# VH-VL binders against Uncharacterized protein 5: the designs that were tried, part 3

Target 1, 153 residues: Uncharacterized protein 5, of Haliotis asinina (Donkey's ear abalone) (Ass's ear abalone) (p86728)
Amino acid sequence: SNLQCKIAGGGELIPIRTPEYRAWVPLGEVGLNVSDSKVLIFAARSCFGAHILLQNNAEDFKNAVYEIVIGGMKNTRSGIRQCVGCKFDEWVKDKALNCRFFNYFWISWCGDEVWVGHGYRPPHNRILRYKYENQPVINAASVRSESDTYWAL

## First folded at step 1 (VH-VL)

Design e9 (framework fv_ebrasodebart)
Fold by ESMFold2-Fast, scan of step 1:
Structure e9 (fold): chain C 153 residues (1-153), chain A 127 residues (1-127), chain B 108 residues (1-108)
Amino acid sequence: as target 1 above (153 residues)
Amino acid sequence: QIQLVQSGAEVKKPGASVKVSCKASGYTFTSYGISWVRQAPGQGLEWMGWISAYNGNTNYAQKLQGRVTMTTDTSTSTAYMELRSLRSDDTAVYYCARDSGEYYDYVWGSYEYFDYWGQGTLVTVSS
Amino acid sequence: QAVLTQPPSVSVSPGQTASITCSGDKLGDKYAYWYQQKPGQSPVLVMYQDSKRPSGIPERFSASNSGNTATLTISGTQAMDEADYYCQAWDSSTAYVVFGGGTKLTVL
C-alpha cells in the first residue's frame, strides 16, 4: 500500500550480538530508536531463533505489543504473537536463517497491520501478515535469540 | 539404543486417578521433551500434552486442562502422566513419545513430531 | 486448523502405488508428519517435515504437502506395509498437536 512509513535507523546498520539464552537487548540502548518509525529493516546471521519484540513501553518486556519469531523451532517456523512466549497468532514454514551468512528481513507496522518479509525491500517477499483492532502504539523494540546470533540493525 | 519403557496396564473405577510412568534410556533425557498420546479402542491418536525434561514446562490439550498433570524425574530419566476424575471414555492405550528437542523456544520448547514411542499402557475405566 | 481429514481406508494390490491423503485448512503452510501403526504395536515415524525420511524407512516411501493437502505415497507396496497411517500437524492457534483420523491400508 501507499502509506507514509518511516524506516528506523537511517542508512548505517548497527552491529549487535545476542548470545544464546540472554536477556532482551533494547535497541534504544544500542543507538537505534524506533519511536517515530513504522518499518524496521535488518539482517541476521543465526542457526535458529531470532526474536524481535515490538513494545509500547521500552521497559515492559512481558506485555509487549508483538513478539516476532524468525526461524523458530530449529529454523523451521516464523511467526507473530501478541505476547512473549504465547501461542502464535500467525505462523508459516520458514527456513529463514543461516549459520554462515546474513539474511535480510523487514518488519512493518505501518497502518493497522503488522507485516514481516524476507529481503531488504518492503513490501516484497512478505511471509506474515496480522491485522488487529486497537493496536497499542509501538514506541520501542528489543531483540533476543535462542542461539548465538549476529545482527545488523 | 533409544528406548521408552512404560508402566503396566491398570484397571480403575470411574472417579479414580491413574499415574503412568515412562522411563527413558539411550539419550540425554533433559535434551528432549516428552508428549503423551492416547488411543481409545479402535479409534485414532489423540494428543494430550507435552512436558520439557529440561525445565518442566508443560502444555496440555484444552479438553484435558485441569484433569491432567505431567511431571519428570531427571534423576531416574522418567516422565509421568497423571489423569484424574476418570470416566469410561478415558479407556485407552496411553503412549509416551519423544518429541524434537534439538532446540528450545524460551517458553514452549520444541515438540513438533515424535521419533520414538513407548510400548503403550492400557488403562481400563469400568464400574 | 482444527481438523485433519483422511480417508478411512485405501486398498491396493502388491506392487501397486498407494496414495494416502490428509486434508486441512492451509495445511501446506505447515509441516506434515506421518506415522505407521501395525495392530498391537506403537506408532512408527515414517515421514517428517513434509518429505523427509527417517533412517531405516525404505525409499519407496515419499510424501508431499501443498495447498490444503498432504500426501503419503508408497510405491511398490508390499504386504508388510499393511497398517494404519496417521498424519500429524501442529496447530499454531492453540500450540497443540493435531492428528488425522487415520487410514487403514489394505494390501490385497
Scores: ipSAE 0.016, ipTM 0.573, lowest interface PAE 6.6, mean pLDDT 85

Design i10 (framework fv_imvotamab_arm2)
Fold by ESMFold2-Fast, scan of step 1:
Structure i10 (fold): chain C 153 residues (1-153), chain A 122 residues (1-122), chain B 112 residues (1-112)
Amino acid sequence: as target 1 above (153 residues)
Amino acid sequence: EVQLVQSGAEVKKPGESLKISCKGSGYSFTSYWIGWVRQMPGKGLEWMGIIYPGDSDTRYSPSFQGQVTISADKSITTAYLQWSSLKASDTAMYYCARRYEYDSDYYGMDVWGQGTLVTVSS
Amino acid sequence: DIVMTQTPLSSPVTLGQPASISCRSSQSLVDSDGNTYLSWLQQRPGQPPRLLIYKISNRFSGVPDRFSGSGAGTDFTLKISRVEAEDVGVYYCMQATQFPYTFGGGTKVEIK
C-alpha cells in the first residue's frame, strides 16, 4: 500500500523513565496504545542502551517480533533482532544517544519490514532496515534500558 | 541440559599440527560467545581468546595472537582451537567455556567443557 | 592488560573455620555502564573450573550460601564462612571489564 501509516500517540509525548536493567515497561500501561499504529516517534536522553520491544502479545516479553536497540554496546551500535538478547540481524555503527540531551528517533513497521531512523520525520534519516518474512502483527510495545533513561514517547 | 563436550586427550611431537573441538548442546549455540582457556601443568588459568559462532567474530589475547586459530562451525554446533606447529610449551589442559550475557549484563563463564589434555614431547 | 593479584597464595584452614581470599586489580573494574564484571571461579582437583560468583557478589545457581563476594573498584574479597571438605581446590578471580579478560594467580584452599 501507498497510504501513509498511522503514527502512535495523540500528538503530545508521554514522559517515562527506565532505570538500568529493570523490567520491561509496557507502553499500554502508561497510556500509549500502538495496536492500530505502524509508526512510533520518540525521544530519549540516555548515556547508552535504549531498548524498544515490538510485540505480538502485550503479555509476552520472550517471543517478541523485534527488539530494537538504540545506542547499544555502550552507545556504539544500534540494531534490530528477532529475539530479546540475541545477536543483531541488522546493525550499524551509531553514537545515537546523549547523556545530557534528548535525541529523537522513529521506528516504522509499515508493511512487512521494520525501519529505524534518527529524528522526527519518517522516513528521513533511516539507519536500519530489516525484512521479516511473514511478520506477525505488532499489537504492543515495551521499553527498557541498560542505563538510567528518560523517554518522551 | 546445557553442555560443552570437548575432544579427547592428544599426544603430539613438536612441529605437528592439531585441531581440538568443543561441541555445544542444549542451547542456542549461535547466541553465545565461546572462550578458550589454557592451564599449564600446575599453573593457573590463562585467557586465550573468544569467538561468537553466529558470525565467527573472533578476538585473541595478545599473548596468543598468531600462536593459535579459533574457529567455529555452527552447522554442527562446534568450536575449534588449532595449532599449525606445536611446541613443547603448548603442553597444557585446554578448556572451552560459554560466556553468558544479556544486554551488556555479563553473567560470567557459566558452562565449562571437561577439558582436553594436550601433551607435546619428543 | 589489567593485572589481577590474589592473596594469599595458599590458605590452609581448619574444617568449619572461615577462609578469605583477596583480589586486587591494577585498574578500576567499573565499566562505563556502572557494573563491575568481577567473577570468582572454583577449581576442585581434577575438575574443570566452576562459576561461583559473578558481578562481585551474586551467587551462581547451586552455589552454597556459605560463599559470599564483596568489594568495589579495585579491591575484592571471596569469603567462605564455614569451610567444608568439598571446598578444597584453587580459587580464581577473573575480570571481564576489559579485553583481554584476565585471571588472578589463584589461591589454593586446603584443610589442615
Scores: ipSAE 0.000, ipTM 0.502, lowest interface PAE 12.8, mean pLDDT 85

Design i6 (framework fv_imvotamab_arm2)
Fold by ESMFold2-Fast, scan of step 1:
Structure i6 (fold): chain C 153 residues (1-153), chain A 120 residues (1-120), chain B 112 residues (1-112)
Amino acid sequence: as target 1 above (153 residues)
Amino acid sequence: EVQLVQSGAEVKKPGESLKISCKGSGYSFTDYWIGWVRQMPGKGLEWMGIIYPGDSDTRYSPSFQGQVTISADKSITTAYLQWSSLKASDTAMYYCARHDLWFGELYDYWGQGTLVTVSS
Amino acid sequence: DIVMTQTPLSSPVTLGQPASISCRSSQSLVHSDGNTYLSWLQQRPGQPPRLLIYKISNRFSGVPDRFSGSGAGTDFTLKISRVEAEDVGVYYCMQATHFPYTFGGGTKVEIK
């Protein structure tokens, strides 16, 4: 294998549901600890707006390292930003999500860059890349959504 | 500024042991593999093996398995290449290089090389 | 082991003229992840190797756009659109799709 970075989880996908713009759901609170990991592979079924927060501290939602938005702006864009709700630092036109079917995604924070892709085989189908100078250590992750979203994490 | 700094040139006799070093700086040492490459005088590059310092996962070329030991000490951000008993045929330039398989930028940064001369 | 065959062995070129180097692998270099881990390295006289191109055609940071890579499967090419004096050296292709990783034999680029 050419994969050098640890993938979060034990191979069992944890079902999570996030309603429209409710509070962040910390993955640690639902049984998924990402503190020793560098890669997250997950699936989401959503009409639009699946948000993943990569955090230095699990309790700090405002000063997170990255907010990754999958299928934002009514499922027309996906992007990366260094602050919650700020202008995207990187984005791409991307009809990433589907209301009726789960789509797979992966996020890698291995090294000093964050990468995002479609599917369950990183680094295949990469869509986004962003390099953060002096990137803080990522010890926690949380999810939220703009629409009723079902996750498998 | 990513940098790999290797130890200085070595002159040895057959049968002697040797350990050369490669010190990484300017990046997270435990997040990248370090590979070792041999170049015999006037010859091309030969891949020897690779180590992931974060968990010491090590992989060797079959040609070098049992001939050398690759190791790393993450507390001082240093990788090592070691021989228990040198042969004259080990005379070569040895390079370390940083390796990122995730993004395919394989061997993106190289050390300056360590010349090892083994003669009687 | 995957055998990487480079041609030509030596490429004398006139300054400002193009140079082309071929690399052939004994097996397909398409990895199970869909990527092709074929890289090109430059080694200038007395210096360590330097990464030029990765995953067939992507230029590494700081590499001039006169360098380009192309190919698929088992047949790959490195092109220098206009050779400059600083381009003198030995060029190697490398595969990291199959273990163990292997290098081509090298192509020496010289000014004639």
Scores: ipSAE 0.000, ipTM 0.492, lowest interface PAE 17.0, mean pLDDT 86

Design i7 (framework fv_imvotamab_arm2)
Fold by ESMFold2-Fast, scan of step 1:
Structure i7 (fold): chain C 153 residues (1-153), chain A 122 residues (1-122), chain B 112 residues (1-112)
Amino acid sequence: as target 1 above (153 residues)
Amino acid sequence: EVQLVQSGAEVKKPGESLKISCKGSGYSFTSYWIGWVRQMPGKGLEWMGIIYPGDSDTRYSPSFQGQVTISADKSITTAYLQWSSLKASDTAMYYCARSPYDYEWGSYFDYWGQGTLVTVSS
Amino acid sequence: DIVMTQTPLSSPVTLGQPASISCRSSQSLVYSDGNTYLSWLQQRPGQPPRLLIYKISNRFSGVPDRFSGSGAGTDFTLKISRVEAEDVGVYYCMQATQFPYTFGGGTKVEIK
């Protein structure tokens, strides 16, 4: 909320549910267009494994710009990677998610780095940052999860 | 309703070429892997390979590398399995199956085609 | 390659009785993300395979609750709590943890 770059979405958050590992849910298909935005603020209620994909091409889920994992490895780590399901390029110990309560997170690609943090006040509580030399333009985003996850986006 | 519909049975002679198809419907075709599985008469299942139609990335089982070609045409939501020169040992039922994108390859096969019987005899 | 070994080869069972199928892998099936990519498939006579269970114990959509999966590491079990006539067929375990994907040799469930 305290960043100068445009935050995705309107005033109200869109509810989405992703059951465990299935197809990516493109945010554009559920009414959230990130193509002119640089910041995404969202909430998730999940036991573990909330995944956000930042994409150059909305149809390409495999060769995305970043996969951001919140509460991976059974809610023990969060990380950033440039390939889906592989080794993290950056990660941190992080018990990010809760089975019973929504927790807020933000992702920023404003500037030449991707940043990830807890809460709804970017850039406060940043937990991860990664610089991708000559980063492709991020035009789309999608979500998926390792466990039954409820989102507010 | 997710469906994978395969082409009809084929009867061929050794040395002939063949291309069989698997048409997906009821889902985002470019968001899932399509795998091919062989079942020889009276035998179990063998994984042949897998393709991601969104970018045509293809991975083969070492046993099938160089023996078949897997391809896809996303404009008509169809995946293909092709032989340049059939052998009698290629006589089998061939299944296509869908897999969610989970890591470098698929994760499990959730929906299956009805199968294409290929008979190669002289 | 990971070798998947199924026992028994054949399981004759009386209608209404339980059946149990074992699957052992030559190596651990735990992937780097902490998940185990072990699934179970059913093939009825003359039909294509059908997914029953994925990631050890998760029932696929439409699969009756009489089917259950369990196990960890290298030792996995599929149980049918009360076998029905429609359960006749061959059951396969499959691993997708490491390339290439491999299947067990199959277990034939038949009515005694």
Scores: ipSAE 0.012, ipTM 0.557, lowest interface PAE 9.2, mean pLDDT 87

Design i9 (framework fv_imvotamab_arm2)
Fold by ESMFold2-Fast, scan of step 1:
Structure i9 (fold): chain C 153 residues (1-153), chain A 119 residues (1-119), chain B 112 residues (1-112)
Amino acid sequence: as target 1 above (153 residues)
Amino acid sequence: EVQLVQSGAEVKKPGESLKISCKGSGYSFTSYWIGWVRQMPGKGLEWMGIIYPGDSDTRYSPSFQGQVTISADKSITTAYLQWSSLKASDTAMYYCATYDEYGGYEDYWGQGTLVTVSS
Amino acid sequence: DIVMTQTPLSSPVTLGQPASISCRSSQSLVHSDGNTYLSWLQQRPGQPPRLLIYKISNRFSGVPDRFSGSGAGTDFTLKISRVEAEDVGVYYCMQATEFPWTFGGGTKVEIK
């Protein structure tokens, strides 16, 4: 897999806030279009539970391609799953988030795998990798969180 | 496919040590919690504790903290419940169960291990 | 510890008639992640428990549609729309919102 694919956004990060487990916030509705991109770099300040949904269609939250959870189970685990709220297909022990400071993360769906890592320099500090044979095209992304979360996307 | 197979019945005397087992198969052993539940003769279910084999995170009910030890061996996909010194009041059926900690829907139970402690 | 109270203690029911079991928690079972970790288990005579319902109202794989769960907050109900002979057993509610996880006292469903 080659991470020379297009990174989402125009260089400046968009501030977003999600309260505790409310509706998904589509990134397209807040000015971030991922339809021609294969890499998302973002930052989050949260005590626990930052969720990123990768979607084939922006209006379809039920049949998403992936749900990526950063700092799930009270900021102890991060993982990838093919449906919202299902068991993880891949996960790692990871105290990823911080209540007081923004931490950076990247997600890549460039090629035939989805990769997740810490920081803002993909593919450095990769923590998760999952192969989805002939994965659907990812045209949209949305965010939600388990606790009050501040995002820079 | 998913199975939890527990060790056989035990008959012990007070003061003896005991370790019973729960072997998992047909699922990712390191991705699910394994819990232990006691059922005394003719009574209801009591949650004893739980272990996540992937990182050995273990949590006990306050009633059982210090009374038993829960452990797991990833290399043989087996969880354990252990007593250093049995009491007659430990006579019960002991179940292991797997639980999806992500609020999922995969919750399978072993067949149970009957432990009888009598003098 | 969250205390789970079940009513009734026993439910004698005629075959083909409905049965209803109530479970009340001493505090809200809504987790900080927005989910409510309230499950219902069935234990048939001489068998280990099996999961029937998870997160209030979701039927576990292979569970007949005559079983349904409902409720919110602290009050939950399990209903069997048409009791069959194989439904005889003890039913337990369980919360997994907070450690320690706790069970209700059980409700015995019997055929009259």
Scores: ipSAE 0.000, ipTM 0.507, lowest interface PAE 12.4, mean pLDDT 85

Design p1 (framework fv_polzastobart)
Fold by ESMFold2-Fast, scan of step 1:
Structure p1 (fold): chain C 153 residues (1-153), chain A 122 residues (1-122), chain B 107 residues (1-107)
Amino acid sequence: as target 1 above (153 residues)
Amino acid sequence: QITLKESGPTLVKPTQTLTLTCTFSGFSLSTSGVGVSWIRQPPGKALEWLASIYWDDDKYNNPSLKSRLTVTKDTSKNQVVLTMTNMDPVDTATYYCAHRDYYDSSGYFDYWGQGTLVTVSS
Amino acid sequence: DIQMTQSPSSLSTSVGDRVTITCRASQGISNYLAWYQQKPGKAPKLLIYAASTLQSGVASRFSGSGSGTDFTFTISSLQPEDVATYFCQKYNSAPYTFGQGTKLEIK
């Protein structure tokens, strides 16, 4: 579909840093509200393991809709799961991240499935898609990482 | 089904090096995202994680045990080996090896060996 | 390092009772918490991971809740075979620290 859904944020990138395996950083708490958006475009500089949580409720980290892992398993796979820390429901071999340079990614939940891709031009370079029957409404998002990670959101 | 079994000496003298072998079936350490960990439990005490090794030979050791720990794997034999130097009576414990899927933040242990009691005494 | 504290250290109750055990982390660990059951002379068995997700094959009377620093493990109706020591474990990062355990006994 060529339908354009609303992109989160106003075009200004918000810098965030997440150290290894600390608590989730809610995007709403750092000024990025995704409640009326269907697309998130971001950049990350990380050796491995950039995690994005898509949530029905901003206060609920356990009953999230999706956890999206970019460069997981020591930067060898990216995947989508419906349970934090579980086996991936969908995954692809992907050396997505770089310790030295920011790489861009996009996530779309526009329509009836979630898509993930490289770059800043959705739906170009899509690497993952997953359909969740009767997908709950996504009203919030949070980030964390497996390694020291610098974000631009 | 996933199974693991620990083997090695049941009695070790103080200052000696302990070597334990974990032999497993039902999975391979050539599979991306798979790891094997070592956990111990002194009699009547809590569990203590010691070390983990993963399919890509990445290794994590418990910082409180310093450089005493070495973990290695032989993927073709379905074995993981733990060595622990300078054994002391306080290291008397049941030693377990356990399977894990390292899909990212996972550090929980889904399948365990039966454990082997190692007594450190003169 | 993050400390894991369980309460109570021991509990004695009756078959059919609701049993509640708590686990507290000294710092936020999100939902990266697992619960294990250990019967005397046996290896631990994983019951729950991600704070509230039941491991495959685990009886539905076991449940977990909580996030951040405060976590609860519940047995809705205690059965005789549930006599064991229960351990919580954080796994958001190494070291993967266990709580001290709660010994559950039947009266």
Scores: ipSAE 0.043, ipTM 0.645, lowest interface PAE 5.5, mean pLDDT 86

Design p10 (framework fv_polzastobart)
Fold by ESMFold2-Fast, scan of step 1:
Structure p10 (fold): chain C 153 residues (1-153), chain A 122 residues (1-122), chain B 107 residues (1-107)
Amino acid sequence: as target 1 above (153 residues)
Amino acid sequence: QITLKESGPTLVKPTQTLTLTCTFSGFSLSTSGVGVGWIRQPPGKALEWLALIYWDDDKYNNPSLKSRLTVTKDTSKNQVVLTMTNMDPVDTATYYCAHSDILTGYYEFDYWGQGTLVTVSS
Amino acid sequence: DIQMTQSPSSLSTSVGDRVTITCRASQGISNYLAWYQQKPGKAPKLLIYDASTLQSGVASRFSGSGSGTDFTFTISSLQPEDVATYFCQKYNSAPYTFGQGTKLEIK
């Protein structure tokens, strides 16, 4: 088989900034539509705590499908959870982010699993993998952070 | 065995600067993920976090204390020092230092010193 | 900043009883919550971290649960040595705020 997962975006990276613990920034509002995509590749410059929300409904930030946290707890762990602020379902020790430089990451929700990795070449350098049965369709994504974060999406 | 001990003056006059030293053993502040925090407790009151310094010299101070706080470390001496300026009778409290390990332990304050009571009066 | 509120402020109960204390954060803190025990005249002792993980050497009658904003601490069968004040603490980011404490006494 040659099934492929479509990557979000038109090839040009969109700059976004999220201050510490402010409102979610819906990617649709800044010109990135993920509804026809199964993979998101992005870069972040942050000391810690870059959050990506995968949503069934773009206006629902509480009952999301997944929250992916990159470099949580002072940049010492990354994890996946089924709701905002819930206990991690899967996590790994990971010093993922850098205060001074952009690091690349990818997230894939192709099929029944969510995968997360370092870099811009999925599926290389996968760090997290989680299976949710009866997963809702992912139609939207949003970003937020625990510290002042600069994104390229 | 992780141990910490606070030292410094037990009596301070209003407007003076308090300097407390935390001396520890059983860990190093050169170890990734390790930090030392300062917490105080006025008699009969709640615990109040004051400051935290991590292995990488990253520092966090309680914003409610209006820049009165400085925390520094001397990794070679196994010491962390807290200074607090312009002491007031309301700052009378038992002051604790405590170990943090966010990489292996995943928590902020697992082991605490015995505490030192600092009384602020004229 | 995020407020941490405990309830009740104090309670008295009997040896062998199940005791539950709650802690509420004004904003989501994931599972970055710890519970401490402080006996009179002593420094606090860490009992639980990551909301539900028991610290090594701590008696199994102590447990924690919750995530996001609502957390509970439970003693399954109260023992005389459990008389203490119990504090919750957030540590997702600075400030590392404590709750006001719950004083537990035996009747």
Scores: ipSAE 0.007, ipTM 0.608, lowest interface PAE 9.1, mean pLDDT 87

Design p2 (framework fv_polzastobart)
Fold by ESMFold2-Fast, scan of step 1:
Order: structure tokens, then sequence, then C-alpha cells
Structure p2 (fold): chain C 153 residues (1-153), chain A 119 residues (1-119), chain B 107 residues (1-107)
């Protein structure tokens, strides 16, 4: 289609912190609305375990469309799953995060596929791709982490 | 659907090398995210993880046993092989192989094979 | 490095009772915790993974909860076929350590 895939936020990055083992932080509550977007570009500084939830309903944290895990298993794996804490549908060996420095990542759900990559230039440096048959509309996103994590979203 | 079966000697003498083969069906070790692990259980005791091999040939061995353990795969034969050197009577246990997908939880297990180490 | 401790080591209770077993990690493991059931002479069976997700085909009377360091496994109404030893296992990183097990018996 000739419709452009809109990047969430459009401008200045919003700083967020998720301390170790905290609840989901809805991005809508911190001023980032993804309901008309198809691409999220962000940065994270974390030793391990940065989680991004793509949701059909902003109030449903359990049955999400996708949970994307960056630097899971002590910063050794990144993966995609169709529910929180389920087996990964796709994953890759990846030392994605850094305790001392921000690393950039992007997530795209343009079309019926979700893509994940390193950096701030989608679709460059793609590490994960998964197609969800009859994918629900993504209207919201939330973040959580396994360790003290600083975000720029 | 997914099945695994351990095979190898049931009796091993002290100082010998144990070789166990896991033969499986219902999945392929060429599939991204798939792995096969080895776990043992001495009679009446807790489960102890030994080794794990993933589809990409990435390998993890229990650090307490690392010098003694080798895990290999033959994707075309649907087999994973565990080798453990310098067997001792304390290594007497039921040895299991198990399927893993994505993370290291084990969702399907072989029936186990009891290996007794004695002279 | 991370120790997994189960409590109690054994318990005996009656059919229909609510059974609770706990598992504690010496350091945070997020939700990377699984629960297994092992009947005498048989291989372990995965019941729960990701701390609270029920494995396909497992009876709904089994449940798990917790995150970080403290985890709970519950059987809402004990059935005779549930007599077994139950093990927790961390899987956030190597080594993928099991707890010592909890032996469940019926009076």
Amino acid sequence: as target 1 above (153 residues)
Amino acid sequence: QITLKESGPTLVKPTQTLTLTCTFSGFSLSTSGVGVGWIRQPPGKALEWLALIYWDDDKYNNPSLKSRLTVTKDTSKNQVVLTMTNMDPVDTATYYCAHSYGDYEFDYWGQGTLVTVSS
Amino acid sequence: DIQMTQSPSSLSTSVGDRVTITCRASQGISNYLAWYQQKPGKAPKLLIYAASTLQSGVASRFSGSGSGTDFTFTISSLQPEDVATYFCQKYNSAPYTFGQGTKLEIK
C-alpha cells in the first residue's frame, strides 16, 4: 500500500525508568501514543531484560499481541512471543544491552509482520521477524524490565 | 508428537567414559530456537542439569562438571550425544534427555536410562 | 551461583485440600521459573513455565505465581493422582538449577 508507516512520537525522545521487577509502564501514560503508529524507535541502558509489549487493548497486559524481549536470559537472547512469559515464537542469540551506555533499537509492525532490529534506521540490522496470521490491531504499548533500565522512547 | 529416548550402557566401571545417545522425533534441531538438554537424577535425590545444545550448535555445560562433559548433535540422524569422562560411583543416576524451545525449561522428556557405576 | 530452595521438603494432606509449595531464588530471576511433577519411576512432567503459564494439557487445578525471588505453586483441590514429587527450576541463565523437591503424599 502507499500509506507510510508512521514512527511513534515523531520527535523528542521521552526519558523513562523502569526499576528492577516493576509493573508494566503504559507508554500512553507517559505521553507516547502508538495508536496511529507502525514503528517504534527507542534506546535502552540496561544490564539485561528490556521488555516491550504491543497491545490490542491498553488495559490487557496478559494477552498481548506481542511481547518483545531485548537482552533476555542475562543479556544473551532477544525474542518475540504472542503472550507474556510464553515460549518464544522466534528468538536469536544477542548481547543487545549495555549496563553503561544506551543502545538503540527499533520495532516495526507495518503490515502483518513484526520486525525487530538494532539501531535507529529501520529496516537495517534486523535481528527478528515474525508473522502473526490475522494479527490484531496494535493500539497501545508498554515497557517493563528485569533489571534497572533507563529508556529513551 | 514429540518423543525422545535415551540409549547407552546401563553399567559402567569407575574411570570409564559414559556415552549416551538421545534419539528423537516430532521436531528438528535445524529449527530456530530448539534445543536438547541432559538432566540426571541420582536415586532418591534432586534433578541436576548437565548440558544443553541448541539448533545453532551453541552449547552450555554445568560448570561443576565442565571438564568432564561434551555434548554434540547429528541433525540428519535426529540425535544428540552426551559424553561424560572419568565415571565415579557418585555418578550413578537416571539420565534424561529433554526438548527445549526458546528458553531453558524442558517441556518433553525421554523415559530416562539408569546408569550404574560400580566394579 | 543462584540457590533454589523449596519449602516444605515434604507434606502429607487429604484429597480435596488446597496444597501450596514455595520456591525461593537467592537472587532475582524475573519470571524464568518452571514447575515439574514427577511420579515414582517416571520422567518429570512440565506443569508450569514462565512462573504462571500452564503447559498445554495440564489440569486447571494447578497454578503458579510470583516473580523475582519468591514463587508459589498451588493445587486448588488435591486429587489422588497428584501424589508426586514437585520441583522448581530456574532458567534465566546457566546453570539451570532445580530446587531440592517437595514430596507430596496423601494421608
Scores: ipSAE 0.007, ipTM 0.580, lowest interface PAE 10.4, mean pLDDT 86

